# Ledger of designs, part 46: miniprotein binders against q96jn8r1131to1294

Target 1, 164 residues: q96jn8r1131to1294
Amino acid sequence: TLEFLENHGKNILLSNGNRTATRVASYNQGIVVINQPLVPQLLVQVRIDFLNRQWTSSLVLGVITCAPERLNFPASACALKRAAWLLRGRGVFHNGLKICEKFGPNLDTCPEGTILGLRLDSSGGLHLHVNGVDQGVAVPDVPQPCHALVDLYGQCEQVTIVNP
Short names: E, the ipSAE of ESMFold2; O, the ipSAE of OpenDDE; V2, 0.75 times the mean of E and O plus 0.25 times the DockQ between their complexes.

## First folded at step 5 (miniprotein)

Design s8
Fold by ESMFold2-Fast, scan of step 5:
Structure s8 (fold): chain B 164 residues (1-164), chain A 80 residues (1-80)
Amino acid sequence: as target 1 above (164 residues)
Amino acid sequence: SMKVTIEIRGDSPEEFKKLIEEAAYLAKLLGAEVRYEIDGNTLRIEVRGIDEYALDLFAYEVEELAKELGYKVEVRIEED
């Protein structure tokens, strides 16, 4: 069963059998990682439960290729300078470098109830799914093993893992 | 190279002058290029031209000051 790892950002509280992550303070320190590697054909999905509109940016999704169990997480996922591919707003980022200007919908504007998914295809391409709709390949040839990451940044204060 | 964007929002935009003055002083100390934009009750500060560690220090100090003054703060770090 998919769960969030016990190692997470300091402002996170896990509940619901480690399937719900809540950011209980500020706007940052909200990184969570799925408890198993993202392997081809596995669809990892999270639902946006609560948005705090005092902030302007929202959640970041992506993958890391480093071992997450003992990782000292930075304040935001965008500060990861190695082994990270992230979707933020409409951009795709690799280790802080923007590699695509406009991919999929703007993640800063997804409402409560939106279900966001990450999946690797058989060729190692990372796909974003939004409410069941495949947005296409955001990142080709992702190194493996890799782990799905959600950064409950800004507006996004709670997500829950949802089964397909 | 990296840049940092700090977005500051609150119900008291008249206090932005103090934030701008403190940010400008810190930028001068660190040798940073800094730009300000005010849009209603939102102040945006962009800082660049210094190394990543100095950018982190700038962002931290400005964020703490803004919070002390009662503002809501959001920091973004990105490739310039």
Scores: ipSAE 0.006, ipTM 0.252, lowest interface PAE 11.9, mean pLDDT 84

Design s9
Fold by ESMFold2-Fast, scan of step 5:
Structure s9 (fold): chain B 164 residues (1-164), chain A 120 residues (1-120)
Amino acid sequence: as target 1 above (164 residues)
Amino acid sequence: MKVLVIIFSDDEYILDFAELIARELAEKYGAEVRVIHLRDYSPEEAVKEAKEYGADVVIIIVTDEEKAREVYERLKKELPDVKVFVIVEGGEEAAKRLEEEGVDAITSPLEALYALEKYL
């Protein structure tokens, strides 16, 4: 079954059988990773449970290709300079470099209850799903194995893994 | 104590960082904090805002070292009793060069919190 790894950002508290992640302090140190590799056709989904509007930016999600079980996470996913493909706001980033200006909806404005999904297609393309709607290929040819990552940054203080 | 944070950047990451600084200053030091986002870079506007607010401390977030040097010098000339810090977006080497020249520059978000605790 899908759950968040015990290795996570220091401000995270896991509950609900490691299916709910809550950021309990500040705006950062909120990276969580799914417990198994994102293999082709597996749809990993999280629901935004709680937004704190004191902050301006919100969650970041994407994939990393390094082993996450013993990774020393930085304060923000955007500080990952190696082996990371991230969606933040409307941008797509590879190792901190913006590779696409506008993809899908603005993640900083998704309301509570939004379900965000990540899936690899058979050609290695990374897809974003929003409330069940495939937004298309954000990143082509993602190396494998890779792992789904969510950064509970800024406004987003709680997410829960939901089944497709 | 009145602290003014002026942002000359459209980066959303920097806006979140400024919110964190403002909250820490208000909570830990009992400071009255104002955050201003100025889209157009203007040292004159920075001086005007600092004077109108009656700032004791001004923290300026800028995109490069030339702007950082210019606005720092302008504020120190016009408001010599005000404590001024600059945060240079993206450039650790740029911040270090500014520090070597005597500009109170902060290299990273972590260093900003530590520097403010030390000086306030």
Scores: ipSAE 0.006, ipTM 0.189, lowest interface PAE 12.7, mean pLDDT 80

Design t1
Fold by ESMFold2-Fast, scan of step 5:
Structure t1 (fold): chain B 164 residues (1-164), chain A 98 residues (1-98)
Amino acid sequence: as target 1 above (164 residues)
Amino acid sequence: GPEEDLRRALELMEKGRELLRQGDFEGALEAFFEAVLIALEAGNKEYLATALFLVGQVLKELGRERYARFYFEIARWIAEDIGDEELVKRAEELLKEL
């Protein structure tokens, strides 16, 4: 069973055997990372459990290629300027720069109960899955090892790791 | 240090209760959320559960029932984890009122 790492953003509380992450305050400081590298064909999935719609933007997910166990997380994942490939809203971002304007559904509008997945294909392409549906390759040739990251930003205040 | 931080959390919870009595709901929320963050950083589950419960109480008073429920549920499961039966009971009672 996959788990979230004990090293996480300061507003995060882990529960349910480190499979549920809750942001208990504010709108930021909500980065969590999966405890195992994202190896090809491993599908890592999280379910959106609670959305607070007083905020405009919602969760961000993606991968980082630096070691996460002792990383000093910034307030938001999009502030990562190195070793980060992120999906936010409809955009794809590399190290803070938008590299794709429109990919997949708008993550700011996914409802509670949505299951979001990340998977590397055999060629190192990063795929987003939404409710079991592969959205295609968001990022080609992701360097390895890499680690799946979820930023419980804005609206998204709780997620749980779920099995396929 | 950690001892000073936890004293600060208790002071914030007391300040928040006084602000709540005065009808200053936004001030109460600020104080209680600061106590939440101190307790979370310290790994003090007793203070964390209490501060989250107090956040829920303010949200309930503001009529934000969905958000009050969220905080009461978090407070309740932490209270269950640490064996605080009184806080479990109090959270369950307020959850029924929503």
Scores: ipSAE 0.422, ipTM 0.793, lowest interface PAE 2.6, mean pLDDT 90
Fold by OpenDDE base, second read of step 6:
Structure t1 (fold): chain B 164 residues (1-164), chain A 98 residues (1-98)
Amino acid sequence: as target 1 above (164 residues)
Amino acid sequence: GPEEDLRRALELMEKGRELLRQGDFEGALEAFFEAVLIALEAGNKEYLATALFLVGQVLKELGRERYARFYFEIARWIAEDIGDEELVKRAEELLKEL
């Protein structure tokens, strides 16, 4: 069963069998990692449950290749400078550096109810799914094993892991 | 890129101001310090001076006058270097209150 790990950002409260993450304070410190590593053809999806419009920006979605159980999470995913591939806004980032300017829809403007998914293809390409639609390869070759990461940042205050 | 970083710094300063209005001093400091770091890495003296000034304001409100003085002085110094007369004046005014 897919769940968020107990090792998470300090402003996160887990519920619903650790399938729901809620940021209960501030606008940051909201990183969560899904327990099972991504394997080829496995689609992992989260739903945006609640947005707080008083903040700017929104969730960051991506993968990490370091051991998540021992990771000391920074205040935000953008501070990860190693072993991180992240989708923020319309950009794709690797270890803090933008490697793609425009990819898929703008994550900062996704409304509540949006279902975002990550999937590795047989070639190691990381795909973004939005409401079940494959947006294409965000990262062409991701090292394995890797874990899906969600940063409940800015507007995004709650997400839930959902089945495809 | 640099523009994106500066945009983020600006957003962080805005968030910090909002947190400050909500009475979350720790959160405000965190946001402002993040902005400081971004400005430093970008080499942007304007945003750096502003962010440092904001840190000083929070510390002043917390009664940490020695630290507040430090940040106001640094902000003033940078502001003078880039010719931001308004920020120089604001920093000097707050320094006089300490």
Scores: ipSAE 0.023, ipTM 0.237, lowest interface PAE 6.2, mean pLDDT 91

Design t10
Fold by ESMFold2-Fast, scan of step 5:
Structure t10 (fold): chain B 164 residues (1-164), chain A 83 residues (1-83)
Amino acid sequence: as target 1 above (164 residues)
Amino acid sequence: SKEDLAKKLIELYKKALELVEKGASEEEIRKLLEEVVKIAEELGDELLIELAKVALELFERGDLDFLRRYIEWALRIAEKLLE
């Protein structure tokens, strides 16, 4: 059963059997990590439940290749300077540095109800899925093991893990 | 009516926030949060019911700092849903 880990950003509250993550304050400190490694063919999906449009940017998602159980999370995922491959807006970021300018839809504009998925293909390529549609390879050959991460940043105040 | 229940739910959340902020007794806070759950269930909106139940669960865990922040957030969401 997929769940969010109890180790998470300080503004996060987990509910619904650790399948729903709510950011209860501010715009940051909202990082959550899935409890199982992202292995090839596993599709991890979250639904955007609530957006607060007073903030400019929205959620970030991707993978980390370090052990998440006791990680001291920074205020935002893009502040991770090691072992992080992230999707923010339309960009792809490695350890806080933009490595691709435009990939997939703009995550800052995805509405409530959008289902976002992460999956590794058989070659270790990281794929983004949006409402069931594969957007292609965002990051080739991700080091393993890796863990799916969601940062409820800015606009995004709640997500829920959704089964395929 | 549903509009009357909606207004009552919002007022109960505001009162819950006041009680938590002033450090009212556990009995007073629990009773009020149970009323929030009851009114949300009468409204029948699954999301409002979930918000109310999570607030009560946080109280039962004894996480009052998170409860206060959660109620502030839940009140804002409930106001938006019921507008």
Scores: ipSAE 0.012, ipTM 0.409, lowest interface PAE 8.2, mean pLDDT 86

Design t11
Fold by ESMFold2-Fast, scan of step 5:
Structure t11 (fold): chain B 164 residues (1-164), chain A 83 residues (1-83)
Amino acid sequence: as target 1 above (164 residues)
Amino acid sequence: SKEDLAKKLIELYKKALELVEKGASEEEIRKLLEEVVKIAEELGDELLIRIAKFALELFERGDLDLLRRYIEFALRYAEKLLE
């Protein structure tokens, strides 16, 4: 079964059998990682449950290719300088460098109830799904093993893993 | 009712936040936070129970800045439960 790892950012509380992650303080320190590698055809989905519009930026999601179980997470996923491929706003980032200017919808504007998904295709391409709709390949040829990551940054204070 | 329990939890948290901000008696704040734990347990919301218990721990170790932030979150979350 899919769960968030108990190694997470310091502002996170896990509940609902480790399937719901809540950031209970500030705007950062909200990184969570899925408990099993993202393998081809596995669709990992999270639903946005609670937004705080005091902040302007919102959640980041993507993959890391390092072992997450004992990783010392930075305050924000965008501070990861190696082994990270991230979607933030409308951009795609590799190790802090923007590699695509405009991909999919703006993640800073997704409302509560939005379901965001990550999936690898058979060629190792990373896909974003929004409310069940495949947005296409955001990142080609992701190294394996890799792990799905969500950063509950800014507006996004709660997400829940949902099954397809 | 669960709605009445949520309203009571909100009132207790508002009082606790006021007392923390004004530097009131440790005994008074502790008793309010202990009552919050009991109300959260009766309400049965797992996240509110975890927050209430951790708020008490934060108070015991003197981390008042983080305590205020947790209380502020709990207030917003509990209010959302009321529609």
Scores: ipSAE 0.327, ipTM 0.733, lowest interface PAE 3.3, mean pLDDT 88
Fold by OpenDDE base, second read of step 6:
Structure t11 (fold): chain B 164 residues (1-164), chain A 83 residues (1-83)
Amino acid sequence: as target 1 above (164 residues)
Amino acid sequence: SKEDLAKKLIELYKKALELVEKGASEEEIRKLLEEVVKIAEELGDELLIRIAKFALELFERGDLDLLRRYIEFALRYAEKLLE
């Protein structure tokens, strides 16, 4: 079963069999990691359940290639400087550096109910899915194994892992 | 030893893949995947354990195509343990 790991950001409360993550305080400290590594052709999806418009920006989505069980999470995914490929807004980032300016829809403006997915292809390319639509390769040749990461940041206060 | 366990894990995944591809009985495949879990637990690697357990779960769901791909992934990962 796909679940969020117990090792998570300080402001996260897990529920629903660890399939739902809720940021219960502030605007940050909301990183969660999905327990199963991404495997080629396995689509992992989360649904944006709740947005708090008090804040700006929204969730960050991506993957990490380090061991998630031992990761000391920073306040935000943007502070990850190694083993991290992240989608923020319309940008793609690697270890804090922007490697693509415009990719897919703007994650900062995705409404509640949006289902975001990550999938590796046979070549190691990381695909973003939005509401079931493949947006293309966000990151080519991602090292494996890697784990999907969600940073419940800013507006995004709750997400739930959903089946494809 | 850890190395011996890793080799056993690799062997079991290869056998599992073979059984799935040949359409072996559910009981035979189940027992093999359960043994994989035991070996992973003996190795004490949390990720290996999760991988092994998920393989068993995929089998129980009946998604054999995804299971095959997942076993191949698991096999490659297990082989990295020996590098």
Scores: ipSAE 0.088, ipTM 0.562, lowest interface PAE 3.3, mean pLDDT 92

Design t12
Fold by ESMFold2-Fast, scan of step 5:
Structure t12 (fold): chain B 164 residues (1-164), chain A 83 residues (1-83)
Amino acid sequence: as target 1 above (164 residues)
Amino acid sequence: SKEDLAKKLIELYKKALELVEKGASEEEIRKLLEEVVKIAEELGDEWLIEIAKVALEFFERGDLDLLRLYIEFALRIAEKLLE
């Protein structure tokens, strides 16, 4: 069963069988990682539960290729300088470098109830799904194994893993 | 009716928030949050059920400040979905 790992950012509280992650303080220190590697055909989905409009930016979503169980997470996912492919706003980032200006919808404007999904295709392409709609390949040829990561940054204070 | 259950869920959340804010007994708060879970289950909406269970879970962890904030969130979502 999909769950968030016990190793997470310091402002995270896990609940609901480790399927719900809540950021309980500030705007950062909110990184969580899914417990199973993202293998081809697996669709990992999270629902945006709670948005705090005090902040301007929102969640970041992506994958890491390093072992997550004992990783020392930085304050924000975009500070990861190695082994990270992230979607933030409309951009795609690899190790902190923006590699695409405009991909999919703006993640900073997704409302409460939005379901965001990550999936690898058979060629190792990373796909973003938004409310069941495949946005296409954000990153080609992601190294394996990789793990789905969500950064509850800024506005996004709670997410829950949901079944396809 | 579903409409009556919806109104009851909202009223229970408002009461839970009041009890938490005034520092009512743990037994009173637990009983109310358990009733919230029951009513959410009868309504059958998966998101409302998950919200109700998480509120009870936060209560059992003993962080009343977090519980208060979460009940405020739960009430807002219930009002949006049910009215």
Scores: ipSAE 0.019, ipTM 0.427, lowest interface PAE 7.9, mean pLDDT 84

Design t13
Fold by ESMFold2-Fast, scan of step 5:
Structure t13 (fold): chain B 164 residues (1-164), chain A 83 residues (1-83)
Amino acid sequence: as target 1 above (164 residues)
Amino acid sequence: SKEDLAKKLIELYKKALELVEKGASEEEIRKLLEEVVKIAEELGDELLIEFAKVALELFERGDPDYLRRYIEFALRLAEKLLE
């Protein structure tokens, strides 16, 4: 079963059998990681449940290639300087370096109810899915094993894992 | 009936917002949020149950502004699902 790991950012509260993550303080310290590696063809999906428009930017999602179970998470996913491929706003980032200016919809403007998905294709390409629609390859040839990560940053205060 | 339980859940959330907004006693707010959980459990919708439980947990952590916003969201969700 897909769940969020018990190792997470300090502002996270897990509920609903570890399938719902709520950020209960501030705007940061909200990183969560899926409990299973993202293997080719597995579609991991989260729904945006709760947005606080007091903040400007919103959630970040992507993958990390380091083992997450005992990782000391930084305050934001953007502070990860190794082994991280992230989607933030319209940008694609590798270890803090922006590698694409515009990919897919602006994640800072996705409304409550949006379902965001991550999937590896057979060639190791990382795909973003938005409300069931494949946005294409955001990152080619992601090293494996890798793990799906969501950073409940800024506006995004709650997400829930949903089945395809 | 299921319709009566749905109406009761929505009414309880509205009352919870009023209590939090007016700064009612912690004991009054706790009792009401416990009742919200109980009614959600009787209704039997897993998502509504978990939102109710999270609201109670957030109350225990002691941030009334965050709790108020969360209850507003839970109320909107309940209205959407129960109509």
Scores: ipSAE 0.006, ipTM 0.348, lowest interface PAE 9.7, mean pLDDT 84

Design t14
Fold by ESMFold2-Fast, scan of step 5:
Formats: C-alpha cells, structure tokens, sequence
Structure t14 (fold): chain B 164 residues (1-164), chain A 93 residues (1-93)
C-alpha cells in the first residue's frame, strides 16, 4: 500500500489514509516522500489536485537515495545538495546541477488533474510518466535504494497518490 | 469528498476577490461535512479560514472568538502541531 511518510516538510498536512498531501501555508516546506523504496516495476503516481495561481513555479518530483524517515527536509527540494535527482520545470537536476535542459513537459504548466508517475526500469533508468504516457529516461543508472519524492512547491498545494 | 470540494470553492472565491459572504457560506458547509467525516485536521483548518473571513467581514467579536476557540480545540484534538500554532496565532492577527 503506497502512502506518504509521516516525516515530511513542516507545512504539509496528510489526509485520506496518508495518500493525500496538502500544503497549508506559504509556498515551501512541502516535501513528501513515498513510504517504500522505488524498486523496478513499481509505478508511483500522484495527481495534481489544486493549483494556487498566486505563485509562478510549481511542483518538483524525483528521487533521493538517503534514508527519508528521519531526514530534516530543507525548505525546497532544490536545496538538497546530495543524493537527489529532481525534475523541475523542464529541467533535470542532480544535487543542484542541471544535467538536462529540456525533458518532458514543463511541470510549471501542468494543469489540475494531471497524473505524474515515477518508475525505475530494469537498467536503473528513472522514467517520468505523464497521464499514462512514458516520457522516457530522465536519469540513467539511479543508485539503489532510492525513494520517490514530491515537493509541493509554489502553485501546487495538493496531490493524491493514485493507482495505475 | 464533498467537504474538500466546498473548501476549495471557498478558497477560490477568496483568491479571486469574490464575495466573502459566499466564501463564508461554503467554508461553513465544508466545516460541517469535515466534522461529520471525523476529519479533525481539515475541520480545524476550515475553522481558521472561517475566522479570517469573519474578521474581513467585520462580524461580531464574540462570533470571531467562538470560532477561534473551535479552531484551537480541533487542532489540539487532531494532535497536529502546525495547525495548533496557526490556530493560536489567530488571536494576535
């Protein structure tokens, strides 16, 4: 059963059996992590439930390779300096360094109802899925174990884990 | 849930600069449904929204005080430290 971990950013409220994450204040402190490692064959999906157009940037998603249960989360996922591979806007980032300029759709413009998925292939490639469509390999050779992360940043104030 | 949809509708009215009386009506409806569902966290958060709308509308200080007490009590019952801090700050806003 996929759930968000009880260790999360300070502005997050979990509900719906820890399957819905809501950011209740500001624009940051909104990091959530899935409760089990992202192993090959596992497709983790979240639906964008609410966007607040007061803000300009939107959610970030990706993986971390450090243990998340006791991690002191920074204000934004992009402040993670080690063990993080993130998709933000159109870019792919490793530990704050942009490693790809343009991958998949612009996450800052995905509307409410969009379903975003993360999956590892058998070769350790991290895939992004958008509304069921595989966008290809965003990051090759991700170290294991790794954990799926969503940062409810800016516009994105609520997401819900959905089944494939 | 219907409670969540009403809560979002109230939020959208506020953010778009619509009628705060309409937002208050929807927030109160959402609150009742969150209570019925046993969702104390969102009931507390909705009570916070209700307080802010009552203040914006210049409603009776006694009504505002009552809703602040409701927000604090529900946040404490929910055991959510963030919501307790938010609710307690309502007295100082």
Amino acid sequence: as target 1 above (164 residues)
Amino acid sequence: SDAWRLFIEAREIIEEGGDPEEALKKAKEAFELFIKEGNLEFAALTAVVIVRLLKKLGKDPEEIKKWIEIAIELAEKAGNELLVRIARKLEKE
Scores: ipSAE 0.011, ipTM 0.336, lowest interface PAE 9.1, mean pLDDT 85

Design t15 (at its last look DockQ between E and O 0.85; V2 from the best seeds 0.00; counts 0 for: pae E 2.9 > 1.5)
Fold by OpenDDE base, look of step 8:
Structure t15 (fold): chain B 164 residues (1-164), chain A 93 residues (1-93)
Amino acid sequence: as target 1 above (164 residues)
Amino acid sequence: SDALRLFFEARRIIEEGGDPEEALKKAKEAFELFIKEGNLEFAAFTAVVIVELLKKLGKDPEEIKKWIEIAIELAEKAGNKLLVRIARKLEKE
């Protein structure tokens, strides 16, 4: 079953069999990683449960290719400088560098209830799904194995893993 | 859930520097609802928040002690080691 790993940001509280992550303090240190690596055609989805609109930015979604159990989490996913492909706002980032300016919907404006998904295709392309709709390939060739990462940042205070 | 709503409202009050008494009220209400919902993790953490608020308000040490014990107990029942550690730290503050 899909769960968040026990190794997570220090402001995270896991609940609901580790399927729900809540940032219980501040605006950052909210990184969580899903336990099972992404494999082709597996759709992993999280639902935005709670937003704090006092902030301007929201969650970051992506994948890491390092061992998640041993990862020392920075305060934010944006500080990951290796083995990281991230979606923030409308941008795609690789190791902290923006590689795409405009992709898909703006994650910073996704409302509560939005279901965000990640899926690898047979060619190693990483797809973003929004409310079940494939937004296309965000990253064309992602090394495997990789794990889905969610940074509960800024507005985003809670997410839950949901089944497709 | 209503419990979560109250919980986040309490947090917002705290973060904005609002009335800690109001935050405490909401936190206690959230706690009761979490218990009813069987959400031990959030119940435990809410107890932690309650302790912090009680300390801030300079409330009765016995009440503070009680809530610390509640937080620890619930965290242990939930099997959340991190939360247990957090709760135990409250005893040292």
Scores: ipSAE 0.400, ipTM 0.759, lowest interface PAE 1.0, mean pLDDT 94
Fold by ESMFold2-Fast, scan of step 5:
Structure t15 (fold): chain B 164 residues (1-164), chain A 93 residues (1-93)
Amino acid sequence: as target 1 above (164 residues)
Amino acid sequence: SDALRLFFEARRIIEEGGDPEEALKKAKEAFELFIKEGNLEFAAFTAVVIVELLKKLGKDPEEIKKWIEIAIELAEKAGNKLLVRIARKLEKE
């Protein structure tokens, strides 16, 4: 019953009951946010539906701690200057600063059909799941409340929310 | 889906500054397939793209008006508030 929030990047078109997000233009302006806070043990999952290999980098996913309903999204998630923890390529980023090198698989190389998940553990650790497999703690102490974010950047042109 | 593929081909032509007549043909084909699939959101948005292409090509104002009406109707049927706003903005341009 999870949906993408109706407030999103300007190049996004929502369909399929707001469960599918498509970037309909360019390579950026593709940020979407899940409509409910990411509470501990909730697993939020998206499937990569469509990739355009014309671009070199791909989707970014993570969490933000600001209220998303009225947020004016920047062109890319990497431009968020406060309260964002992001997974991009193999790196983990906080507020534009790389805080971890080589975490999990390279998000720029995940194929169509890959299911990516975000989950908070009971200690506030942010976990990445790839095709159902927990990759471990990417960020140990995420402030609450927080909201799951996907940036359909570059290669990634469509994602769909999938249930566990 | 074939509809989505044709839609992205039309967008690529537009963004790369290619032939707008070719883009229009692909957009119209995508529109027909989205209608057959019952994908009202993409049918509405593709109608918006068709309006943009018709304007760029200097096509008949009456044809443009017809596609604006199609875009508004489909956006309303889709129940997508943002699409309704986008489509209605075409009416005011």
Scores: ipSAE 0.473, ipTM 0.802, lowest interface PAE 2.3, mean pLDDT 89
Fold by ESMFold2, look of step 8:
Structure t15 (fold): chain B 164 residues (1-164), chain A 93 residues (1-93)
Amino acid sequence: as target 1 above (164 residues)
Amino acid sequence: SDALRLFFEARRIIEEGGDPEEALKKAKEAFELFIKEGNLEFAAFTAVVIVELLKKLGKDPEEIKKWIEIAIELAEKAGNKLLVRIARKLEKE
């Protein structure tokens, strides 16, 4: 069963059988990781449940390729200096460096109820899904194994893992 | 949902340096709704927030003690070991 891993950002409270993550303080320290690595054909989906629209930026979505169980998470996912591929706003980032200016919709404008999905294709390409619609390959050839990561940053205060 | 909105309203008041009496009122309302919903983890965490507010306001030590016990019991019923450690730390303060 897909759950958020017990190792997570300091401001996260897990609930609903560890399928719901809530950032209960501040605007950062909200990194969570799915407990099962992405494998071909596995679609990991989260629903945005609660936003605080006073902030300009919102959640970051992506993957990390090192083992997440013992990782010391930084305050923000964009400060991960290795083994990370992230979607933020419309940009794609690798280890803190922007590698694509525009991909898919702007994550900072996704409303409550939006369902965001990540999966790998057979070539290791990372796909973003938005409300069930495949947005194409965000990152070609992501190393495996990797785990889906969500940073409940800024606007994003709660997400829940949902089935496809 | 309604419980979460009240909880976050209380959190914003606390973090923005607002009136702790207003935050306490909203936190207690959120607590009652979390109990009604069966959300034991958030009920326990909200009780921790209530303890912190009561201490800041200099409220009756007996009331503070009762809320600490509520937080511990709910955290244990939720099976959340981290919340139990958080709540028991309040007991030692």
Scores: ipSAE 0.391, ipTM 0.765, lowest interface PAE 2.9, mean pLDDT 90
OpenDDE base, second read of step 6: ipSAE 0.313; ipTM 0.706
ESMFold2 (binder alone), look of step 8: mean pLDDT 87; pTM 0.872

